VH-VL binders against DENN domain-containing protein C297.05. Designs and how they scored, part 22

Target 1, 138 residues: DENN domain-containing protein C297.05, of Schizosaccharomyces pombe (q9y7q7r449to586)
Amino acid sequence: VNEIPGWNDVDLYPLFRALSIPNILVLFEAALMEAKVIFLSENLGMLGYASQALLHLLYPLTWQGLYIPVLPRRLISCFEAPCSYIIGTLSYFFHMDDVPLDNIPLVVCDLDKNSVSTFGKIVRLSRSLRSKLQAHLK
Key: E = the ipSAE of ESMFold2; O = the ipSAE of OpenDDE; V2 = 0.75 times the mean of E and O plus 0.25 times the DockQ between their complexes.

## First folded at step 12 (VH-VL; framework fv_gevokizumab)

Design m4 (from n7s with heavy chain D57N, light chain R93S; at its last look DockQ between E and O 0.82; V2 from the best seeds 0.00; counts 0 for: pae E 7.8 > 2)
Fold by OpenDDE, look of step 12:
Formats: structure tokens, C-alpha cells, sequence
Structure m4 (fold): chain C 138 residues (1-138), chain A 121 residues (1-121), chain B 107 residues (1-107)
């Protein structure tokens, strides 16, 4: 794993253990296009690991949207934000109906089940780039 | 194979409570992201969404009918129930239950065949 | 609430015909639109979701298009089993709402 300035403590292993490479690529592509990303898990720690890992993968790009690694239930209205965001929340508290759908694509990822659901269309990497990235991540 | 089947009284008198049951197979309401909803259709008219219940027992209602609706589930029996109080002739319709999940189409991807309920004196 | 309008309540066609059914939303629903097929005595069948995504198991002669407020279901070559009523539905926001339906009948 390449070192990133200020990110020496970032551990990618939890994310790669939880998700398949194809699912990680979907999340990566979603983040690249500044989509909405929601991480779900029953483990709060996993939410932090996953979101940090995703941001790490974006290097040298910096996420410009809303970033809330762990969203408490009381702040569920944050899903209503009309902007790109990366938000993690406990699976138990999440209901898709609480997330307004708009023209910004949304990717929901269940870290515990290695499941990704896409709402809207995300811009995919070129075949060549996707293949190279996939090979690199393996 | 996902299957749903509605059951109801067929005939209900005005002002009474209508009780419906949806029995399903091929999936579980213990699965995260899964829910079952009720939709009705008066004769010759369009469909109307009534209520939805999720795996975690969270419930959503059509605001226009919320005060008269109660949805519940029995996960162990793979059943979802709907109660409609103070029924009138306007509640005469075919009632459907359908599955919806976060994972997949996020639409009602599987439906029952429906059960006719007539409200009449 | 979002109103869904299918201006054509009934349509007559013949086997082999290209058929289009339109649906309009009262506001932008961002492609969160599904198409259903209803036949008497049968379970309602999901055909298209997210405006243009074909549901698994649905014949390729069915397709969906559109954006914003206007959407279309197309049957490229009508088959005998396609005579039914078709409904659109938005799942952009609650309460979820349906069109009034378009009955496709044999000419």
C-alpha cells in the first residue's frame, strides 16, 4: 500500500476484507464523479475504516463533498442534503425511504454483506483503466 | 421463487374493520432492506399505495389514509397484515401485497394475485 | 403528492405492431419510474425499473425511455401475450403513485 501524506494510519485491509474488488471499484467510481455514497454496517468501526479507505483510494484527489463517517440516528436528515456526500450509518437505523432521490447518483454499500446498490447511473472508468486498477487492487 | 398471496374477508360492512393478510415465500422479512407493501385497485381505476413495512418493523403509510391503516408483520410466519378501520364503499377494491427491496430494482418486483374486498351493507 | 398521468386509457393494436405507452409525472422524478403489466387473474409483473432498466426475465421487446417528467414504454413487436393493462409508477418519493393504466387490446 502506497503511503499518503497524513494518511499513514489508514488501513485499507478492513475495506478489502469486507468488499470484493468489483464493489470497491463501484464505490471508487461513485466517489470520482462526486456521487452520493452511503456505507452501512452493524459495526461502527467498519464505517470509519471503509470511508477512510475510500478517501485514501482517491488520492491525490480530495473529496469535496459532505463527509460523515458515522452518522447518528438523530441526524438522519443529513441524507436530505442536496449535494454529494459520503455518509456512514448503522444498518439498523437506515431506511432508503429516508433518502431523497434526485439527479445525483447514489450508491449504497452494505459492508457486512459485500453488497452494493446503485441508484442512478454512475460514470464508469474506461475498460483499460478499470482493468489496470482492478489488477492493481488485487 | 418469490411468491406472495393475499387473503381477506371478501365482504365487509361499512364502518367495520377490514383485515388482510399477505403470506409470502422465497424471501424473509429478517433480511435487511426487504419490505412488503400493500397496494389496492378499485375496479377500473389505477393503483394506490397504502402502506409498507420493513424488516426492522419500520412502517410507512400513505398520508391520505394513515389514520385508518395499521400494518404489521409476523416474520416467523412470513406474513404481513393490514387493517383498515371505518371502511366505506370507497374502500372496495382488489388488494395486493408486493415485495420491495433496497437491493435490486427498488420497485415492487413481486406481487400477489390480489384479493377482492367489497364494502357493502 | 406526485401525480402520474397516462393520457391514453386504451389502445388497440395487432400482433407484430410497435406500441408505445406514455406516462407523465407532475414533477421531475429523476428516472425513478417503473412500468408494470397487469393481466386478469395474474400477479402484476414488473417490466421496467429506473425508466429504462429491463427487469430480469422480461422479454427484450419491452423497453423504457424518458427523463424528467415524460416517460415511454415501448413494445417493439407486440405478441399475443402482451395484451394487458400497463401502469407506470414513480418511486421518487412517498407516497408512491401510479398512473391510471393503459389497456392494450386486440384490434
Amino acid sequence: as target 1 above (138 residues)
Amino acid sequence: QVQLQESGPGLVKPSQTLSLTCSFSGFSLSDMGVGVGWIRQPSGKGLEWLAHIYWDNDKRYNPSLESRLTISKDTSKNQVSLKITSVTAADTAVYFCARRSYWGSYSFDYWGQGTLVTVSS
Amino acid sequence: DIQMTQSTSSLSASVGDRVTITCRASQDISNYLSWYQQKPGKAVKLLIYYASSLQSGVPSRFSGSGSGTDYTLTISSLQQEDFATYFCQQYHSTPYTFGQGTKLEIK
Scores: ipSAE 0.552, ipTM 0.875, lowest interface PAE 1.1, mean pLDDT 94
Fold by ESMFold2, look of step 12:
Structure m4 (fold): chain C 138 residues (1-138), chain A 121 residues (1-121), chain B 107 residues (1-107)
Amino acid sequence: as target 1 above (138 residues)
Amino acid sequence: QVQLQESGPGLVKPSQTLSLTCSFSGFSLSDMGVGVGWIRQPSGKGLEWLAHIYWDNDKRYNPSLESRLTISKDTSKNQVSLKITSVTAADTAVYFCARRSYWGSYSFDYWGQGTLVTVSS
Amino acid sequence: DIQMTQSTSSLSASVGDRVTITCRASQDISNYLSWYQQKPGKAVKLLIYYASSLQSGVPSRFSGSGSGTDYTLTISSLQQEDFATYFCQQYHSTPYTFGQGTKLEIK
């Protein structure tokens, strides 16, 4: 029995400790449709761990968009990118007013509060697949 | 639970500075992603957004009024203040304060009752 | 600036009627539109956000629809308590702008 390449429970555990299963599934659905994902936290390490964990959930798919797990304040214009991205930033300087809302679909996740806000339409997985994934992720 | 209340002078003479205070409860400006804004409504007319301020003291102003507006907060008192300099009769309106939070509707989800300010000599 | 236009400034309807109020943006606002209810002497209430999402505590007879530049608020069965002025507002980009309002008069 071989371990699944690039997928390890230890690598995913920080995300499952921070977020409920339904919220993780929203992030997974958003990433599958190559939406834009913003992670917020006061903890720099958490931004890195959550970003990496989302990438691991996508295996065997590879992320082909922007990937900036820690975005400094001076580079806020990266939210304007027209392509998909996974960007993490410190919550204390993040404002939605600086994110173009015509550049959707977008998900904003606060890792410190287990909250996920969606902007635009996220394509849902089938009920059968959602049930199987929720059972497996527990 | 969430409540906002405006207070102001009622009557202000032209060319003076209008000072408004929003006192609120049921939330705090120490809560990340939360802001309080000001909207006004002249009699029988539409609503106009003036400014808002966020928990981290970031401020946004309506560009048409920016040179006359100053918004500030006192987080310990749960208050937000707005000053409008050099007022004219065009500044006569009901002034509302309202909460904005991107952790929900990303809209002005709770408003005060408004306070009437009349500019006349 | 994004101009929001409510072409009807006043309308009259009877209890039980289906009422629609329209709102047009001068450019695509990608469903970042809210509907508000204003009654004299009372705090403004948020009814609908993101074009069609019902705010918590708002009766289900209220609904929103539309996309792009054209948006609609519908009251499926008008009640006497629904006498008010209704405003649309875009929150796509600053300055956040409101429609001129539609006053709904029952009877």
Scores: ipSAE 0.023, ipTM 0.649, lowest interface PAE 7.8, mean pLDDT 85
ESMFold2 (binder alone), look of step 12: mean pLDDT 91; pTM 0.931

Design m5 (from n7s with heavy chain M32L; at its last look DockQ between E and O 0.87; V2 from the best seeds 0.00; counts 0 for: pae E 7.2 > 2)
Fold by OpenDDE, look of step 12:
Structure m5 (fold): chain C 138 residues (1-138), chain A 121 residues (1-121), chain B 107 residues (1-107)
Amino acid sequence: as target 1 above (138 residues)
Amino acid sequence: QVQLQESGPGLVKPSQTLSLTCSFSGFSLSDLGVGVGWIRQPSGKGLEWLAHIYWDDDKRYNPSLESRLTISKDTSKNQVSLKITSVTAADTAVYFCARRSYWGSYSFDYWGQGTLVTVSS
Amino acid sequence: DIQMTQSTSSLSASVGDRVTITCRASQDISNYLSWYQQKPGKAVKLLIYYASSLQSGVPSRFSGSGSGTDYTLTISSLQQEDFATYFCQQYHRTPYTFGQGTKLEIK
């Protein structure tokens, strides 16, 4: 996984240390279906690691949506974007009321507490594929 | 065992300020994503959302009443307060406080039993 | 603001009946709709969220359906304790708004 060309600097460890495998799978599934993903943490570094790790897991697929690993407070309006996105922001800058809810599913992940909240329907992998992926991620 | 309980004056005169308090247990307003809101219900009518306060003291108000509402919290006491200024008969209602969180249903999943407030001369 | 309409203000039914309560939003709320149960002297109870998700601890006889602007709460087999007032609420955007309620009474 770490031998992806051009991705030798990607460290998956922070994400896997922060989140359980089931939660990582939810994020993976969300990304696969081009949902909205919001990472929350009190640590800016964790935001970068998490989002980069998620993109890495998508290989060989490339994310086509908006990608903002660390969203500054002044740009909080970016959550209003009517498109798929992966955005990270500091926990204490984030309020769900600032995120318009539409037909695009949204997954919010608190990296500090290993918590994932889903808004909308996430298309799940088949049981077989999920099991295989889970085994591979362990 | 999440619980919320509203308390208020019961009776308020017109033009006065109504002060309400919500005391809760089973959760903390120091937790990310957690908030407490106020909803009221005039007799025989539907519910009206008034205001919400988050763990980080961010506040949201119903625009129709924002100028008269002030919501605040005391995390150490597990209390949320609501003030309504310049009350009229239209403010007579049962007032509820309820919990809402980013995590879970993202709805008002736990409510108090409500407290009746009557505005009358 | 998004207006929530429960056209039926009151409904009479008997124990064992299948009961449906409807709620309409003035605009598409993308399934961000909750159903609540209210009984006198008791705390309001969340029954359904996101249109069809059953809240933990709520009996399976309660179900929610719908999409877009039209939603329905169904009680498959009415029990004595189900006689109450039911409200829908959208949380698609602020200000959050509720229906006027439907009072389910015993026939």
Scores: ipSAE 0.681, ipTM 0.899, lowest interface PAE 0.8, mean pLDDT 94
Fold by ESMFold2, look of step 12:
Structure m5 (fold): chain C 138 residues (1-138), chain A 121 residues (1-121), chain B 107 residues (1-107)
Amino acid sequence: as target 1 above (138 residues)
Amino acid sequence: QVQLQESGPGLVKPSQTLSLTCSFSGFSLSDLGVGVGWIRQPSGKGLEWLAHIYWDDDKRYNPSLESRLTISKDTSKNQVSLKITSVTAADTAVYFCARRSYWGSYSFDYWGQGTLVTVSS
Amino acid sequence: DIQMTQSTSSLSASVGDRVTITCRASQDISNYLSWYQQKPGKAVKLLIYYASSLQSGVPSRFSGSGSGTDYTLTISSLQQEDFATYFCQQYHRTPYTFGQGTKLEIK
């Protein structure tokens, strides 16, 4: 049937409500290069919705790394994984010292503050392409 | 405008406890991802990281000194304190406090001017 | 612990010179390296982070390069205010460690 994934804007709505378009593009660029992505929020549902929205933006690409949209405190050692991942956890339990810095770039996103921080080198989309995507996504 | 200032006793006798205070402005330890650490420099020598504390009271210590160090914070006063027990002449140094944050460089981006502490009889 | 070595403890140079200062880590630190400037009686200043990223407010004559275990700070045209001691520091793993420092003096 002639339907595209995500015609329902609800799939992307939580991410666009929480973050500016430039910050969403940074997350998209990080995911395209299979970086490590950490989502932080005080709201448990937001972690799941934002993580799923990011996966949706990657279509038709599939995420090949570790995917744990809600990580409980007991499993904080998952941040030590030597591979790319998308992991969400409650802001209250997050400590940057639990995350080894290695040659795989890392992005930490606080969904409650519209904040992203990048550790390592993220390959950016061209300026022209970023401008077109920003216009389209608004 | 981020500023930090160290204060300490100047002179302390061997075997006593050294107490240092970092007072800061332009940021708060109630802000997520923000921490303050202590670094020292003995005269004519390199810098040595001692400890840091984050907004959520997470504390990390240099393992070589951990048994003698206690770091604490008073968020309402914008202060971080460091105690070093059983001091010797080897603890004579300039002591700096410095900020770091998950947001930005993840380095010690703002430092105080330092305070000299001399351990002597 | 990761050891950071600055094999040169002091350098003499003149205003206008191009200066390089080197730093070596005992193991790969994946560019998680910062450079700091220290002047007597003043707050230490962050110059460079992530090996080559210039901190806000730092003059563009400062640059960082390197990868793996070997890193370099370059001052392209030395100014009077640049005479200071320079430290590298790794933040790849705790405990975070500093080089011994390189003092840059007037020739």
Scores: ipSAE 0.055, ipTM 0.684, lowest interface PAE 7.2, mean pLDDT 86
ESMFold2 (binder alone), look of step 12: mean pLDDT 91; pTM 0.931

Design m6 (from n7s with heavy chain S105T; at its last look DockQ between E and O 0.88; V2 from the best seeds 0.00; counts 0 for: pae E 4.2 > 2)
Fold by ESMFold2, fold request of step 14:
Structure m6 (fold): chain C 138 residues (1-138), chain A 121 residues (1-121), chain B 107 residues (1-107)
Amino acid sequence: as target 1 above (138 residues)
Amino acid sequence: QVQLQESGPGLVKPSQTLSLTCSFSGFSLSDMGVGVGWIRQPSGKGLEWLAHIYWDDDKRYNPSLESRLTISKDTSKNQVSLKITSVTAADTAVYFCARRSYWGTYSFDYWGQGTLVTVSS
Amino acid sequence: DIQMTQSTSSLSASVGDRVTITCRASQDISNYLSWYQQKPGKAVKLLIYYASSLQSGVPSRFSGSGSGTDYTLTISSLQQEDFATYFCQQYHRTPYTFGQGTKLEIK
């Protein structure tokens, strides 16, 4: 379970439960390049657990951007931040027209539907490395 | 399999309200992130975005026309409607509806064939 | 509002030619630009999104490039079916705006 330091079933389970392995790898690649990540769900607990799980995937690297795993409605303007972030919000608060599209790539993830969309270009891991990681995460 | 089709009155008198309906299949406005927009093209001219509406009734209008536009949806009928009040000859155009989604291209990826509306006395 | 300019309104070319259509934005649009093809009486077709990404089902002879304010659509080895009008559109900020169009005609 610990072939890669800091990766274990308990810390990663929220992402594995919600998302396919290819989608988890997109989120991992986005976080490595300090992109913007938005998690959507109808379940407040899932927003927190998935955001924490993404941080654990980065071990031993640390997230240095904005981190708001549950964004309240009154703070929706935080999407205007010109920096990388990991932000989770309830699906019914979220409108893509409120999110400025800039030069920093953005990934939007619906945890309830296993849906991931990328805005901009995410630097992908090599095919060989992705294949190895997918085999180990299964 | 995604298809959209516009329907409208064909001919409308000045000062009346123009009503358009977009009927679609192959996707649903019950799905999060899915939307439909309206674009028009006056004869021999370019394209002009008018409005769009998403599954959750979030809607945006072209500011130059906003006071005259109303967009609405009926998710159960797979329809989106656009109304334009107080029409003039400048509103004569081919009107298109088109799909947009958070998922995929975030562009208008599927369009209807268009419907011609002429504003004339 | 972001103005999109296609300075060439009409372009003549022959089958087999390489053609390039240009589009300029009034400000940086961070590659959030799409290209559309229009033929009379037909549905508009999305060709390119995010400046260079090819839409599914679009032939590989179509490509997009550019950044910032200057973007291009290229058709390698023009085919008979490619004679149409081409529009760029920014989707960086509302209101979404289109270029005036470039009509590609048989020479």
Scores: ipSAE 0.497, ipTM 0.832, lowest interface PAE 2.6, mean pLDDT 88
Fold by OpenDDE, look of step 15:
Structure m6 (fold): chain C 138 residues (1-138), chain A 121 residues (1-121), chain B 107 residues (1-107)
Amino acid sequence: as target 1 above (138 residues)
Amino acid sequence: QVQLQESGPGLVKPSQTLSLTCSFSGFSLSDMGVGVGWIRQPSGKGLEWLAHIYWDDDKRYNPSLESRLTISKDTSKNQVSLKITSVTAADTAVYFCARRSYWGTYSFDYWGQGTLVTVSS
Amino acid sequence: DIQMTQSTSSLSASVGDRVTITCRASQDISNYLSWYQQKPGKAVKLLIYYASSLQSGVPSRFSGSGSGTDYTLTISSLQQEDFATYFCQQYHRTPYTFGQGTKLEIK
């Protein structure tokens, strides 16, 4: 993983502790194709770590979509945004039925259980590239 | 193995309250993303979604019936209940309960066999 | 509400036949469509989800296709146990809605 200038304080370790490499790759692929990504956790800190880590992994690409590491309950309508986004929210406030499903793929990740659910079609990296990245991330 | 089983009164008089119970096994309503819904099917007709309850007690209703529906759960007993007030002949149907989860197919992947409820005077 | 229409209420076929059942949504449901099999006295069975994904344990002779508003369930080679009623269901948004069903009968 390349270092992002000015992001020396980004700690990838919490994400890699929480999620398996395959799940991280799914999130990475989702982000690469500018899908919607929702992080769920009971721990607010984990939401911040996860989203920052994902952005870090995208280097040198810069996320162009909506970015809300921790979405407060009062702003739950943000899930209705018809654009790519990376949003984290507490598990207590999240229900899939409140998220409009459209042609933009959606990946929902439970950081507490190392679970990823995909809604729509995510463009996957080639097996070769995926294997290389996996080896590099280990 | 996931299993669901509906139970009901079989016969209910008009204007009364219909109470249904779904007993399930093989999963828990303590797990985030898991829910149980009720679907009914009048004889010779299609299926109609009625209500859904999530692990955190969040409840969703079919707007057309919301005023008459109350869904609830007892996680410790692995049961979900549905009440329908002011029933009429139109509420005669086979009632199903089914599981749905964020982390699965996000469809009703397991169903009960259904229980027939007839509304008649 | 999103209306789901199965224009064919009943279909007769023989064992070994290729069978197709169609379902149309009143609006684009973005492939959030499931197919179910219903037999008398049995629990409803999920066959296909997200338009074309085969549910675990379901025979490969079942397949789903389609996009937008039009979807199809296909049984490549009908087996005796496949005679049943088939329903489509959208879960694009609440309230979830079902087609009226297509009863597949023995010719």
Scores: ipSAE 0.803, ipTM 0.922, lowest interface PAE 0.7, mean pLDDT 95
ESMFold2, look of step 12: ipSAE 0.357; ipTM 0.767
ESMFold2 (binder alone), look of step 12: mean pLDDT 91; pTM 0.932
OpenDDE, look of step 12: ipSAE 0.664; ipTM 0.896
ESMFold2, fold request of step 14: ipSAE 0.345, 0.397; ipTM 0.771, 0.784
ESMFold2 (binder alone), fold request of step 14: mean pLDDT 91, 91, 92; pTM 0.930, 0.931, 0.934
OpenDDE, fold request of step 14: ipSAE 0.636, 0.614, 0.661; ipTM 0.887, 0.883, 0.891
ESMFold2, look of step 15: ipSAE 0.365; ipTM 0.777
ESMFold2 (binder alone), look of step 15: mean pLDDT 91; pTM 0.934
ESMFold2, look of step 17: ipSAE 0.340; ipTM 0.783
ESMFold2 (binder alone), look of step 17: mean pLDDT 91; pTM 0.933
OpenDDE, look of step 17: ipSAE 0.603; ipTM 0.884

## First folded at step 13 (VH-VL; framework fv_gevokizumab)

Design p1 (from m3 with heavy chain S105T; at its last look DockQ between E and O 0.81; V2 from the best seeds 0.00; counts 0 for: pae E 7.9 > 2)
Fold by OpenDDE, look of step 13:
Structure p1 (fold): chain C 138 residues (1-138), chain A 121 residues (1-121), chain B 107 residues (1-107)
Amino acid sequence: as target 1 above (138 residues)
Amino acid sequence: QVQLQESGPGLVKPSQTLSLTCSFSGFSLSDMGVGVGWIRQPSGKGLEWLAHIYWDDDKRYNPSLESRLTISKDTSKNQVSLKITSVTAADTAVYFCARRSYWGTYSFDYWGQGTLVTVSS
Amino acid sequence: DIQMTQSTSSLSASVGDRVTITCRASQDISNYLSWYQQKPGKAVKLLIYYASYLQSGVPSRFSGSGSGTDYTLTISSLQQEDFATYFCQQYHRTPYTFGQGTKLEIK
């Protein structure tokens, strides 16, 4: 039983099935500090589920950055945005060399392989807080 | 466990095409996010990035040499090849291949020992 | 292109010394800098990535620091096996570029 408002309105199962709790926490930490987050998958549906789930986890905070759950290849230049963003795209079309790196940390998540890569330094939650959140997410 | 090894002709005549091969083990170019690049080092000079090939066959070249470079891979043989056309004395260098991946350092984390190529008539 | 400059091409030191090697970029590279060790006849070894992160298996006596355009590789207590050439590399954007290298020689 989850007491978070709207918890039952968002299907978090796909994200939690795809990613380990530690990786979800990394994404959560990245989002909290308004980093750049890129979701990769061979399945377009997974991109939608993942990004929506991450936004939900931020409650009661609301994401203020750019939000593009599914970015088509023709709009790859969106990665050049000099601001925080959460963007999903098919892994088939993604290359890191197309993503300008700046002072804003970047987290790239392969949803299909439960892999997270951090480019830059993200602010980590304390161990105690991480443990508490981990327990809550289980 | 990750290893790379360069092989080349040793000596090439001016205007000919230089062919290099990188043989590797301990990883696969079928893995998403993985790539192999070529870097060269003229004697007494710094390193120069030449080209990179990704797991999905996407290729990136140094713009200064792009017109002369062709990078390719044979995933089944764990090999990456580089061709340099119309070589001159300026292409004399030690040539290295190195691995780079999205996952981890995003740097060239493993290198070969390099192979010397001399361009001379 | 981004130019990487190692102003010191050669440096002499003794075992046990604290050694510092500097690298400067022609523009802000946002800490996307790596340090490598090169020895004759051996594969180049990655030491530091993202300016200060120690590569797995690298001794803790190696450390990296810096930001913006200026970066430093530090060996806290030089060991005999550390005599080699060290070079920096930016991977902020393509084409990736390297410093000229700093050869660390025994005094």
Scores: ipSAE 0.487, ipTM 0.852, lowest interface PAE 1.1, mean pLDDT 94
Fold by ESMFold2, look of step 13:
Structure p1 (fold): chain C 138 residues (1-138), chain A 121 residues (1-121), chain B 107 residues (1-107)
Amino acid sequence: as target 1 above (138 residues)
Amino acid sequence: QVQLQESGPGLVKPSQTLSLTCSFSGFSLSDMGVGVGWIRQPSGKGLEWLAHIYWDDDKRYNPSLESRLTISKDTSKNQVSLKITSVTAADTAVYFCARRSYWGTYSFDYWGQGTLVTVSS
Amino acid sequence: DIQMTQSTSSLSASVGDRVTITCRASQDISNYLSWYQQKPGKAVKLLIYYASYLQSGVPSRFSGSGSGTDYTLTISSLQQEDFATYFCQQYHRTPYTFGQGTKLEIK
């Protein structure tokens, strides 16, 4: 018996392999509040899989912001968009100084390091709900 | 644990190149998201950001000074260097180096004690 | 360039006082502001980042507030060790600029 949500769904498995459950919850919380989410990896496939997995976790909610799972280097000005987004790019040419820090909170996730950093205020789920979700997602 | 220390020439003549070194311990510039920057303070005046360099050799300069500034790192020696060309009396200041990490605070969270550099002829 | 102005260069206060230090940006910096403490002969210390978040190891009597262009550092009950110079810094856009400082002196 499989206790991991989405184990039978290829779209979710790469995300759960790359990130701890607490980090996945931070991404989920950020997406629920329509924050900016940046995925980093040296693996282009991982950028696509992680972005799609995050969208799937939001079901039945629909993502309304920009969605660019693989952003080429020449388009890094897209990080300047004044709206929420989920954007993935290669770690190798990403730099935080090129991302404006505005009133919309930002989460940067390095899929290769299981690393999630937040800028601004992310509204967290209640402590009780987080604990229940972590237990169910194990 | 985290420590930074500046070293410099003390006295420099006008038109010469000022060379500064930041030696640090308790962290490494091989760590992703970590950088070291330089800030200066003329006597009795405010602080002025000069430059910083990150683990991936990305470099940022104060635009008003960038034609005169060169920042570099030696990751194996835990050192960051700053050169300022064509110095004048306006470059007389206490020079600080400081760690910057954009994981977490995105600020200069640890500073050295500073080193005084005087430009005089 | 974003200019940071601390309108008060020097402020006198007594131990136990509530002290506020203000900082004004020439344009909206979206709370990307840090507060630093400087004492002569000592390393500069980060107190507050993102306008209101307390750095680890900083006493809870320090707090930050504000938004847009106007920001405030508050010391709720001044202690002897708090007499120092305080600087704000914006990190919204390069060049990352500092205020000129506010020196907090014994009244």
Scores: ipSAE 0.023, ipTM 0.641, lowest interface PAE 7.9, mean pLDDT 85
ESMFold2 (binder alone), look of step 13: mean pLDDT 91; pTM 0.932

